VHH binders against o26223. Designs and how they scored, part 129

Target 1, 191 residues: o26223
Amino acid sequence: MKLLWTSQHIKVTVHIDGKVSKMDVLEAIKTRRSIRKYQDREVPEELIDKILDAAMCGPSAVDERPWHFIVVRNREMLEKIPEVHPYGAMVKDAPVAIIVCCDSSLEKIPGFWVQDCSIASQNILLAAHSLGLGAVWTGVYPLEDRVEGIRRLFSIPEHVIPFSVIPLGYPAENPGTRDLFDPDRIHLEKW
Short names: E, the ipSAE of ESMFold2; O, the ipSAE of OpenDDE; V2, 0.75 times the mean of E and O plus 0.25 times the DockQ between their complexes.

## First folded at step 8 (VHH; framework vhh_lunsekimig_d3)

Design w15 (at its last look DockQ between E and O 0.08; V2 from the best seeds 0.00; counts 0 for: pae E 8.1 > 2, placed apart)
Fold by OpenDDE, look of step 8:
Structure w15 (fold): chain B 191 residues (1-191), chain A 123 residues (1-123)
Amino acid sequence: as target 1 above (191 residues)
Amino acid sequence: EVQLVESGGGVVQPGGSLRLSCAASGFTFSDYALYWYRQAAGIERELIASIDSGGSTYYVDSVKGRFTISRDNSENTMYLQMNSLRAEDTGLYYCAAEYSETFYGSEPLNDYWGQGTLVTVSS
């Protein structure tokens, strides 16, 4: 049975009109894109809370849940982030950013915190998208200059490692959808 | 085949202006962040300006107020307007592109590079 994946152009109708369109999980995953252009519109605190709730719902190694989140709305701080993260230029144009961090003191198994924080970061992106927001993952760890830059800028203690900066807002672009399914990457029973 | 081709380099006097172009082909231009790097003799290559797929720009401090990065997605071309050029701006200027769905963003991880165009600022 050749699953003819008809490229249904899922028109992500970004309902601009604040109606939280309920998006199912598969739709959210498939239609999510990195968004780097935002409207001049504030993100309600309620949406941020929902996003952060989602961020904390992912699994973690031995349930260590090492993640912390810094929510940044201050314009001056947002504008300073690109100074220490040159590839995060869009952060200065976002109404809000979430910095995902790891508290190393909470780590139970060495090295798995990267997976934990990655799951949290991805959940932020998916939750944002499902709520009608756009977001992008800008990597901090493991690049030392970015890690230390963000650490200094936000006075993050040494035992806490900044992992990612995720600007988000109402999207002002629509990059479209991608078809990334590759059957050659699927192996049955053995390689 | 993916190509990035820089042009517009040359010799100018201090205080002069140049406009660099980077013509792209072989990929979906609008889905990429674009970068200008430069490398002076004996110095490591440095990022000087970027414009992401959403149009947000970055400038290194030394070029702020003097250089302007822009993109035309309809023409698959990126530009760098360089004003008030200084001797220290001398170097080989490279165009680079990185796919927008990457989340690290770094020089070593950029997907595509041009061959560079030489800018010489001399009296």
Scores: ipSAE 0.504, ipTM 0.794, lowest interface PAE 1.0, mean pLDDT 91
Fold by ESMFold2, look of step 8:
Structure w15 (fold): chain B 191 residues (1-191), chain A 123 residues (1-123)
Amino acid sequence: as target 1 above (191 residues)
Amino acid sequence: EVQLVESGGGVVQPGGSLRLSCAASGFTFSDYALYWYRQAAGIERELIASIDSGGSTYYVDSVKGRFTISRDNSENTMYLQMNSLRAEDTGLYYCAAEYSETFYGSEPLNDYWGQGTLVTVSS
């Protein structure tokens, strides 16, 4: 058991012997909820690194991997996102947000980057959940005013397309589990 | 100044029908997903029906086939047609609205709420 402890002036560090709780992948998929309220608590860079690693593990069309990620922790920048995203109020209260982008110069098959960035975005949500964080995917693409607003705010070049903004943090709400299975959506052999 | 005003509630006999209205003002109505909730005495408010900005609908199982949600963007009004009413449909009915561009949550944000209209189904 390696405990990390510090003081305001004298810093003493001890190796952490902690155990990481493991979550079954089916459990993660079924229990992940959109979280829009966050604790006033920093998210360690180590967890963001793991989330982005997971984001990049997704398949992509012809392995084009067109994604780029902007990690936003600056309070002033987070507070400006609602100005270009009408329902972005929760983003200003998040300790961090990830902007998923497409670099169109990496695109090998026109238009499949949307699927690619959607896969990366979902992986961010699942990885965050498995690490004890809460997140929500807020849509940017294909809404032209949102795309241009986010591009302007973060100085994103014109060949790079902001796709989604994903605020995340330690959850301050628990919406509970929902059973959304609908057998009428399942078709055997034909429509 | 945003307003959602429900109307059309009242007392009906079992098997009867009512049509609820939700008149909206102060926002771009066509950009919003719209919801009906109901609250029976002593329980939490429950979602019963929704309609997104494109007109796609959802119903909980207990009202599917009996209730129909609709919207008229030219009149900034949402409706709930309630047919084959039963005693368990008694409650306070609320409309709510969420800006539809908050995609991919497992439930709506519900930015605005109305005051509610009472529906009583008496035998």
Scores: ipSAE 0.013, ipTM 0.207, lowest interface PAE 8.1, mean pLDDT 83
ESMFold2 (binder alone), look of step 8: mean pLDDT 80; pTM 0.784

Design w16 (at its last look DockQ between E and O 0.07; V2 from the best seeds 0.00; counts 0 for: pae E 8.9 > 2, placed apart)
Fold by OpenDDE, look of step 8:
Structure w16 (fold): chain B 191 residues (1-191), chain A 123 residues (1-123)
Amino acid sequence: as target 1 above (191 residues)
Amino acid sequence: EVQLVESGGGVVQPGGSLRLSCAASGFTFSDYALYWYRQAAGIERELIASINSGGSTYYVDSVKGRFTISRDNSENTMYLQMNSLRAEDTGLYYCAAEYSETFYGSEPLNDYWGQGTLVTVSS
């Protein structure tokens, strides 16, 4: 059965009008794009709470849940982030950013915290998208200069590792959808 | 075939101006973050300016207020307006592009590079 994936151009109707369009999970995953341009509009706290709730719903190794979140709305701080994260220029233009961190003291199995924080970060992106917001994952770990830069900027203790910076806002761009399905990456029963 | 071609380099006096261009082909230009790097003799290549797919810009401190990065998606071209040039701005200037869905963002992860254009600031 050749699943003819008809490239249905899922028109991500970014409802600019703040109506939380209920998006199903598959739609959210398939239509999500990195958004790096934001409207001059504040994100309600209620939406951030929902996003953070989603961020904490992912699995983690042996349920260690090592993640912490710094919510940044202060304009001065947002403007300083690009100074220590040159590839995070869009952060200064966002109304809010979430910094995902790992508390190493909560780690039960070494090394899995990266997976845990990645899941949390991706859930932030998906939740934001489903709520009509745009977001982008800017990597911090494992780049030492960025890790230390963010650590210093936000006075993050040594046992806590900044992992990602995710600016959020109402989108001011629509980059469209991607078709990323590759059947060659699927192996049945064996490689 | 993916190509990035820099142009606009040359010799200028201190205080002068140059405008660099980077013409892109072979990929969806609008989906890429764009970067200007430079390399002076005996010095490691450095990021000096960037512009995201969303239009957000970054500048290294040494060029702030003097250089302006811009992009024209309709022409698949990135620009660097360089004003008030200094001797220390001398070097080979490289254009780079990175796909916007890349979330790490680093020099080694940039997808495409040009061959560079030489800028010489000399009295």
Scores: ipSAE 0.346, ipTM 0.730, lowest interface PAE 1.5, mean pLDDT 90
Fold by ESMFold2, look of step 8:
Structure w16 (fold): chain B 191 residues (1-191), chain A 123 residues (1-123)
Amino acid sequence: as target 1 above (191 residues)
Amino acid sequence: EVQLVESGGGVVQPGGSLRLSCAASGFTFSDYALYWYRQAAGIERELIASINSGGSTYYVDSVKGRFTISRDNSENTMYLQMNSLRAEDTGLYYCAAEYSETFYGSEPLNDYWGQGTLVTVSS
């Protein structure tokens, strides 16, 4: 696989098996869907590394970069997540999950870490999609029962806040593209 | 109780037309995105068309220009007009409904499914 970059193009280009693989960024954003069914197929570490690299490329408030990531592949741990996350049942069927966390000791401006971790989480979803994987963001923060359950399950220290759990794998479903554009949400010059 | 009931399937010759209906009950129809799926023998169920609550439509490339999805919120019914039918269009056609994709949580792909109506395209 090779990455080819040009300052004049908006596409991220990858070269797989002697062929150039391309996905336009607008196409990735428009075609990404929440995927909750996964093939019985392992996700290579190399792809997880690329996804986490993308996660860390997001902007953050005053460059605070408060994020940490827990990569979970252990079946027993994945099977326990639904016990503390009532809508996370698909996590047990995923080959891997990424837990996005905030280390509050890295916070430079209080209260912006949620935006920072949201940016990282969305980048994970888009990067996974661009690599032929499917993912879904399962919410943890701000629901205290989920935050505390995940913190306990993964021995996350008190100053670290679990934000989201993102199971991912090769998709076993194809929900198709949605058209969500609504011109009534666009206001020119003022409300 | 929620129900989605497909109708209008049948046997048709290649090049023919067919109109499928999906009658809904037991939920607020206008709040839901609606979908047609197709399952051919030996193949996984695949999305072919959708229409959101605002009326915007999507089609997979294999049916673009031949199929038209529509909805009538006053009759709680979705339609699929299928023109220029081909042998490859043979299969079970399912309607499905999903409350708008929710914030960040884990939601099912579709909340409700119909039982399917068979379309056979043959000479």
Scores: ipSAE 0.007, ipTM 0.160, lowest interface PAE 8.9, mean pLDDT 84
ESMFold2 (binder alone), look of step 8: mean pLDDT 80; pTM 0.790

Design w17 (at its last look DockQ between E and O 0.11; V2 from the best seeds 0.00; counts 0 for: pae E 7.8 > 2, placed apart)
Fold by ESMFold2, look of step 8:
Structure w17 (fold): chain B 191 residues (1-191), chain A 123 residues (1-123)
Amino acid sequence: as target 1 above (191 residues)
Amino acid sequence: EVQLVESGGGVVQPGGSLRLSCAASGFTFSDYALYWYRQAAGIERELIASIESGGSTYYVDSVKGRFTISRDNSENTMYLQMNSLRAEDTGLYYCAAEYSETFYGSEPLNDYWGQGTLVTVSS
């Protein structure tokens, strides 16, 4: 269809075209770095809401959506995480952390929850980056000692599996961009 | 300015020993995992050994039992003791540092690299 271009017609049929994000998705993916140093600055609840909304936008096996999220802002709890997570030292310095969990009672097809929670975790990292925050994924599952330690610390029931701990905040470091593209990892038609 | 400076390379006969050092500056050394890589002619860099900030070590099978990685946080220095050297150990040896995280919390590439020190094992 062709639109008639008059001042009155344009006012009625003006095309609405908007961007939903200030950062291009390819830019976000390429420039995201693990951020382990944070400013002494609170992260607004509104930004956490946006990040968790993005986390839940990921696909999941047969739409099972097995994820649950624990938002941790309490200083004393954040300071205890390194006691059960030997590589989680930066968590004590973050204003907030998100724990990604699987509720196994929501599983519709066994064993795919790991992929589902991985997708949610990566979406958290990308969304945080696009909002001007820095984050890092600290691994919990499948390390049994970390899983049990986090479960105990946050009173997580036995049927719920803590998958990752993601501290985040306004970044206080800039590690720079890396070129990770490796054409030798690309196989055409066969291995 | 971040610096990693390797030293201790040289020419040695098969069965001999060398000790490599990696002196670090410009970052909080004790918070980083440390790595030794080697690059033989025509081959991509390969991981040889690593040591976590907490002191836990990893070795690839080809060097296990022959090489020992260690760190001295008070001197900001990592070492690689190489014993029972073979011709196949010839290559350029790099040290690297990465913030001490593993399992998705670590970047797939190290944050800092040294310039390398050459080890030649030849009769």
Scores: ipSAE 0.013, ipTM 0.267, lowest interface PAE 7.8, mean pLDDT 84
Fold by OpenDDE, look of step 8:
Structure w17 (fold): chain B 191 residues (1-191), chain A 123 residues (1-123)
Amino acid sequence: as target 1 above (191 residues)
Amino acid sequence: EVQLVESGGGVVQPGGSLRLSCAASGFTFSDYALYWYRQAAGIERELIASIESGGSTYYVDSVKGRFTISRDNSENTMYLQMNSLRAEDTGLYYCAAEYSETFYGSEPLNDYWGQGTLVTVSS
């Protein structure tokens, strides 16, 4: 049975009207795209709180929860981020950005903090999407110049490692959906 | 086959202007962030300008106010308008493209590169 995945263009009808369309988790995962263009519209604090709540709900190694979050709304600071992160140009045009950081002092097992912060970052993206926002993951770690740039810009202490910068806002683009399913990546019982 | 082809390079006097083009084919142009790099003799390649799929732009400080990056998705072409050219702008200019779903965003991770076009600013 060839499951003809008809690419149903799930028109994410972002109802502009304040009704947070409840998106199920599979839909959120499947339809999420990187959004790099935003409306000239502020993101309510309530939505940011929900996103951050989601960010903290992911698992972490031995429950170390090493993540910290810097919420950036200041226009001047947003405009400075591309100076130290040149591949994050869209950050200057976003109404808000979240910087995901690791407090190394909270690490219990070396190296797992990258997985932990990745999970947190992905949850931010999914939560944003489910709430009718667009977001994009811009990598900071492990690129030393970006890590140090963000550290200096936000006065982040040495034991805290900036991991990602995630601009977000109401989307001003609709890049559509992708089919990323690859059966060749699935192995049954053995390789 | 994916191709990026730069054009518009040449020899100009200081204070002159050039317009570079990068024609793309073989991929969904609108889904990519686009970059201009340059490499001067004996110097490492540097990012000078970028335009995201959403239209956000970046400029390195040395070209701010002088260079303008733009894209035409209908023509699958990126442009670099270069005004007030200086001797230090001399170099081989490369266009690059990176898929917008990548989250690292770095030079080594760019998907596609052109062969470059030479810009020489000399009196």
Scores: ipSAE 0.525, ipTM 0.801, lowest interface PAE 1.0, mean pLDDT 90
ESMFold2 (binder alone), look of step 8: mean pLDDT 79; pTM 0.779

Design w18 (at its last look DockQ between E and O 0.06; V2 from the best seeds 0.00; counts 0 for: pae E 7.7 > 2, placed apart)
Fold by OpenDDE, look of step 8:
Structure w18 (fold): chain B 191 residues (1-191), chain A 123 residues (1-123)
Amino acid sequence: as target 1 above (191 residues)
Amino acid sequence: EVQLVESGGGVVQPGGSLRLSCAASGFTFSDYALYWYRQAAGIERELIASIYSGGSTYYVDSVKGRFTISRDNSENTMYLQMNSLRAEDTGLYYCAAEYSETFYGSEPLNDYWGQGTLVTVSS
């Protein structure tokens, strides 16, 4: 039975009108896109708090929860981020950015912090989207120049590793949706 | 087939201007971040400008105020207006494209590259 996935164009109605679009978790996951253009509008602190709450709800190895978050609203600092992260140009145009970091001193199992911080970062993206915001994951780790650049810029201690920079704002673009389902990536019982 | 084709390079005197073009085909142009790189003789390739799907731009410090990156999605073309050219701007200029849903914006992760167009600034 070839499941004819009718590409239902899920019109992500980005309600520009600040109405917290209540979407279910599957809708949020399926309709989320990277947003790199933002309105000239401040993001309320309440929304950031909700996003950060979501960021900390993901699992972590042995419950190590190694993540820390730097919330950046200062215009000067936002404008400096592209200087050390040239592929994060959109950060300067965002009203706020979240820097996800790992405190290596909290690691219980080496190396799993990347998974932990990835989960936290993805939850930020999903939460933002579900709240009517747009966001994009700009990678920092494992690129040494970006890691060190962000570290210096924000005076991050040596034992703390900047992982990602996520600019957020009310979206000013609508890139549409993608169908990423690939049945060839599904194996039953064995490879 | 995916193609990026650069044009507009040439020889120009210091203080002169050039406009580079990058014509794209074979992919959904509007969904990609676009980049201009350059490589001078004996020097590693460097990112000089980028423009994302949302219109955000980046410029390396050495070209700020002189170069302008733009895109026309209707024509699947990216441009680089280069003014006040200097000898140090001499090099092979490459166009690159990367799908916008990627996380780790970096040179090695760019999806597509052109063959380059040569810019020579000499008196």
Scores: ipSAE 0.527, ipTM 0.800, lowest interface PAE 1.0, mean pLDDT 90
Fold by ESMFold2, look of step 8:
Formats: structure tokens, C-alpha cells, sequence
Structure w18 (fold): chain B 191 residues (1-191), chain A 123 residues (1-123)
């Protein structure tokens, strides 16, 4: 359901009893879409804190928790990201972006950090969505030119690997929902 | 309309080299990820090499070190330099383009394919 005030302004949130609604986890997973257009509206630090708390709640290989996060609000820095990440053009229009990184010195089991940082990145997307924000995961790792560019731009040391850049803000678009369930992908007992 | 036209296929001896080209029109070439696929007789197409908008490349293990993918955005053309060719490299080679801002954050809007160019490595 949508609440529309005018055709020019679409209110994305649904109000229940005068309160901002909370979202069930299955609903969040099913309805999250990549959002690349944002309102000219700041995201409160409180919401970023909640999102990063959620990011850090993910499981990791042997509890290694290799993730680090860079929170970027500075307009000049946000505007520079497309220079090193050309598919990240929407980042300059976002009020804030989160860079998910792996600190390789925290790895306890080699090579599982990609799964670990993927879990954290997806949790950021889901938490943002549940709070009425829109976000998109722009890929950095394993694209060497993007990794190198982001590392240089944010002075990230060589043992730290930028994994993803996630711009977020209050959404200014609604791409709708998708039904992607495919029972042919399900195999019982064997292939 | 969108067009992808492969060229440069032919017959080559084992150990030889061949350079494939994929000329593109009808879309903003620099915004697209580009791919080479091959199809041996009787099997599904397989991805063999990729080059993304930012220039990063990826190769399947069977061609790594022998094939080089490149792109020239000013000429709207992608290339595949194939060295040290083997009999198992014989097949129909397709180029493809996919709009993908991210691997995880967008759905492809369209997936464009060429008609293929035949590469035969003589036995």
C-alpha cells in the first residue's frame, strides 16, 4: 500500500495509529529494492547507528567479525566517488554512504571475509529499508580498479579491503515489488 | 536498435592466435559490462571473459593467461585476443552486453547478444 498526498509527492511510509510502522523481517527481505534516487533530506545519526548495529549483528566465520565501516557525509567526498567508481554515480546525490571494509588482520579463517562482509552489507540494506530509507549496494570488491580507487580516495590501508559502497537516504522513487520465487531452483534430497 | 556484431573468427592451427572484435551500436557502450561467451557443439553457452565499465577483467580458469579481453570506448568495440589456441577452444564465440550498475544492487534492464563468430582450431 501507498499513501499519496499529490501526484508530485509520494509518501512512502505507512502510518499506523499515528506511529511509524515497524517492518516484519520477511516483509523487509521481500520488499527491499535498490533505491538510487533520494530526497534532499538528512538522515539522522540515530538511524545510521541502528543500521550499523544491525550490520554488526550478522554471523561471521568463527566469529571473526572482520568488518569496518566508513560513514561518509561530506559532499566533496561523496562527489568524488563516481570518479573512481563510475557505476556509483547516485552516491553523489545521497545524503550519506557507508563503505563496508574487511580488515584482513582480523581474519581467523582465510577467504571467508567475503561472505562475512556480504552479510554485513545485506543487513545494512535490510535495516535501512525497515527504517523507511532506501539504499543500494554498489559493488567494489572484487573489481580491482574500484578497490584501488576507493582505497586511495579514503586513505584505506593496504591490509584493509573496501568491499562495497552503500549510498542511502529517504527514497525519492518506488520501483515496486518483485516475485522472484522459482521452485525449479529447489532440489529435495539431491540435485 | 541495439546491435552487437562479432568478427575475426576463422580457422587456426593449434598454438596459433586470433583476435575477435565486437562492434556495438544503439546504446551507451561505456555504461555496460561486456562479455565473451563460447558455445561448443551440443552444449550450453559458457562465459569465458568479462570486462566491466571501470576496466576490471575476469577470466575462467581454462583461458586465463591465454586470452585477453579489452575494450575501446571511443570506438564502441570490445576485443578478445586469443593466444595459444587449443582444439577445445573451437566453438561459436558471442559477445554480450549487460547494463549493471552493481552486481548486487540492480536488475539488468536488457541483455544484448551478437549472432556469434566461429573459431575452429584444426586438429
Amino acid sequence: as target 1 above (191 residues)
Amino acid sequence: EVQLVESGGGVVQPGGSLRLSCAASGFTFSDYALYWYRQAAGIERELIASIYSGGSTYYVDSVKGRFTISRDNSENTMYLQMNSLRAEDTGLYYCAAEYSETFYGSEPLNDYWGQGTLVTVSS
Scores: ipSAE 0.015, ipTM 0.215, lowest interface PAE 7.7, mean pLDDT 83
ESMFold2 (binder alone), look of step 8: mean pLDDT 80; pTM 0.797

Design w19 (at its last look DockQ between E and O 0.06; V2 from the best seeds 0.00; counts 0 for: pae E 8.3 > 2, placed apart)
Fold by ESMFold2, look of step 8:
Structure w19 (fold): chain B 191 residues (1-191), chain A 123 residues (1-123)
Amino acid sequence: as target 1 above (191 residues)
Amino acid sequence: EVQLVESGGGVVQPGGSLRLSCAASGFTFSDYALYWYRQAAGIERELIASIQSGGSTYYVDSVKGRFTISRDNSENTMYLQMNSLRAEDTGLYYCAAEYSETFYGSEPLNDYWGQGTLVTVSS
């Protein structure tokens, strides 16, 4: 008697292309930098959809999900943002910006919407980075003059609070990485 | 016209103290984050301390515990108290200001710079 066997191998073909490869989440967090210079290259709607999906995946207080997002691509509007946001000069050079807002009518626990919208804003930064884009969080809330300026510029109703403006695009700079770990900020058991 | 004017530099013995001042005009001082930078010979400017509009401070390890940054919004002036000075502290000290209301994006843009004040710790 003779046994006939065949060896079977599942080949994994690694395709190398010019697209952004998958990034480990810890690497993404450590390597994300504020990017204020962008290539003259449009950001596809598909990528914006992925970024906004990620933004909405964050936890929120009692699942209130108070966030709304304004996607701004109109050149005239992008150029007006620096007029009401003194440190938003880079926005005029971005192909797109996302305004993170709180709809206070969705708030279920007073005062936690700031944390909720901060989580959404950070998720936008990380998602953009993982997709090969650069972004920067420019603060709006709680600066009264910026809040009112952005609200006026984008016709945002009084019960909706603009929280942040996040310009983004393919990066035209590489500021490198920084080591910001500070063990003096870590307290075991007690202060 | 925006101005930042440093003063208080000079020659001091190792172990001595100096207090630097940065007088500001032409902008709403209380809205700005403020920074001290140091430039030693042959080296690019390095941030050594910062103070936010809300009063939060940061120090690089080499000066922590020896230098104290502070601000007096009523006098539009920032200070750097430098104690236990060492030869390595010799350099040009610059103040800088950035509109503090750019709260995220961890690097200051530094909208305004002073001209620098020289600190020499004598051998």
Scores: ipSAE 0.013, ipTM 0.208, lowest interface PAE 8.3, mean pLDDT 84
Fold by OpenDDE, look of step 8:
Structure w19 (fold): chain B 191 residues (1-191), chain A 123 residues (1-123)
Amino acid sequence: as target 1 above (191 residues)
Amino acid sequence: EVQLVESGGGVVQPGGSLRLSCAASGFTFSDYALYWYRQAAGIERELIASIQSGGSTYYVDSVKGRFTISRDNSENTMYLQMNSLRAEDTGLYYCAAEYSETFYGSEPLNDYWGQGTLVTVSS
């Protein structure tokens, strides 16, 4: 039975009207795209709180939960981020950014913090999308120049490692959806 | 086949202007962040300007106010308008493209590169 995946163009009708369209988790995952263009519109604090709540709901190694979050709304600071993160140009045009960090003092097993912070970052992206916002993951770790740049800019202590910068806002673009399913990446019982 | 082809380089006097073009083919141009790099003799390649799929731009400090990056998605072409050129702007200029869904965003992760166009600023 060839499952003809009809690429149903799920038109994510981002209803611009304040109604938080409830999408299910599979829809959120499937339809999420990186958004790098934002409306000139503030993101309510309530939405940020929901996003951060979601960010903290992911698993972590031995429940170490090493993540911290810096919420940046200050325009001057947002405009400075591209100076230390040149590939994060869109951050200066976002109404808000979340910087995901790891407190190394909370790490219980070495190296798993990258997975933990990745899960947190992905949850931010999914939560934002489900709430009608657009976001993009801009990598900081493991690039030393970006890590140090963000550290200096936000006075992050040495034991805390900036991991990602995630600008977000109401989307001003619609890049559509992608079909990323690859059956060749699925192995049954053995490789 | 994916291609990026730079053009518009040449020899100009200090204070002069050039417009570089990067023609792209073989991929969905609108879904990519685009970059201009340059490499001077004996110096490492540097990012000088970028334009995201959403239109956000970046400029290195040394070119701010003088260079303007733009893109035409209908023509699959990126441009770099260079004004008030200086001797230090001399170098091989490369265009690059990176798919917008990448979450690291770095030079080593850029998907596609052109062959470069030479810009020489000399009196």
Scores: ipSAE 0.445, ipTM 0.776, lowest interface PAE 1.1, mean pLDDT 90
ESMFold2 (binder alone), look of step 8: mean pLDDT 80; pTM 0.790

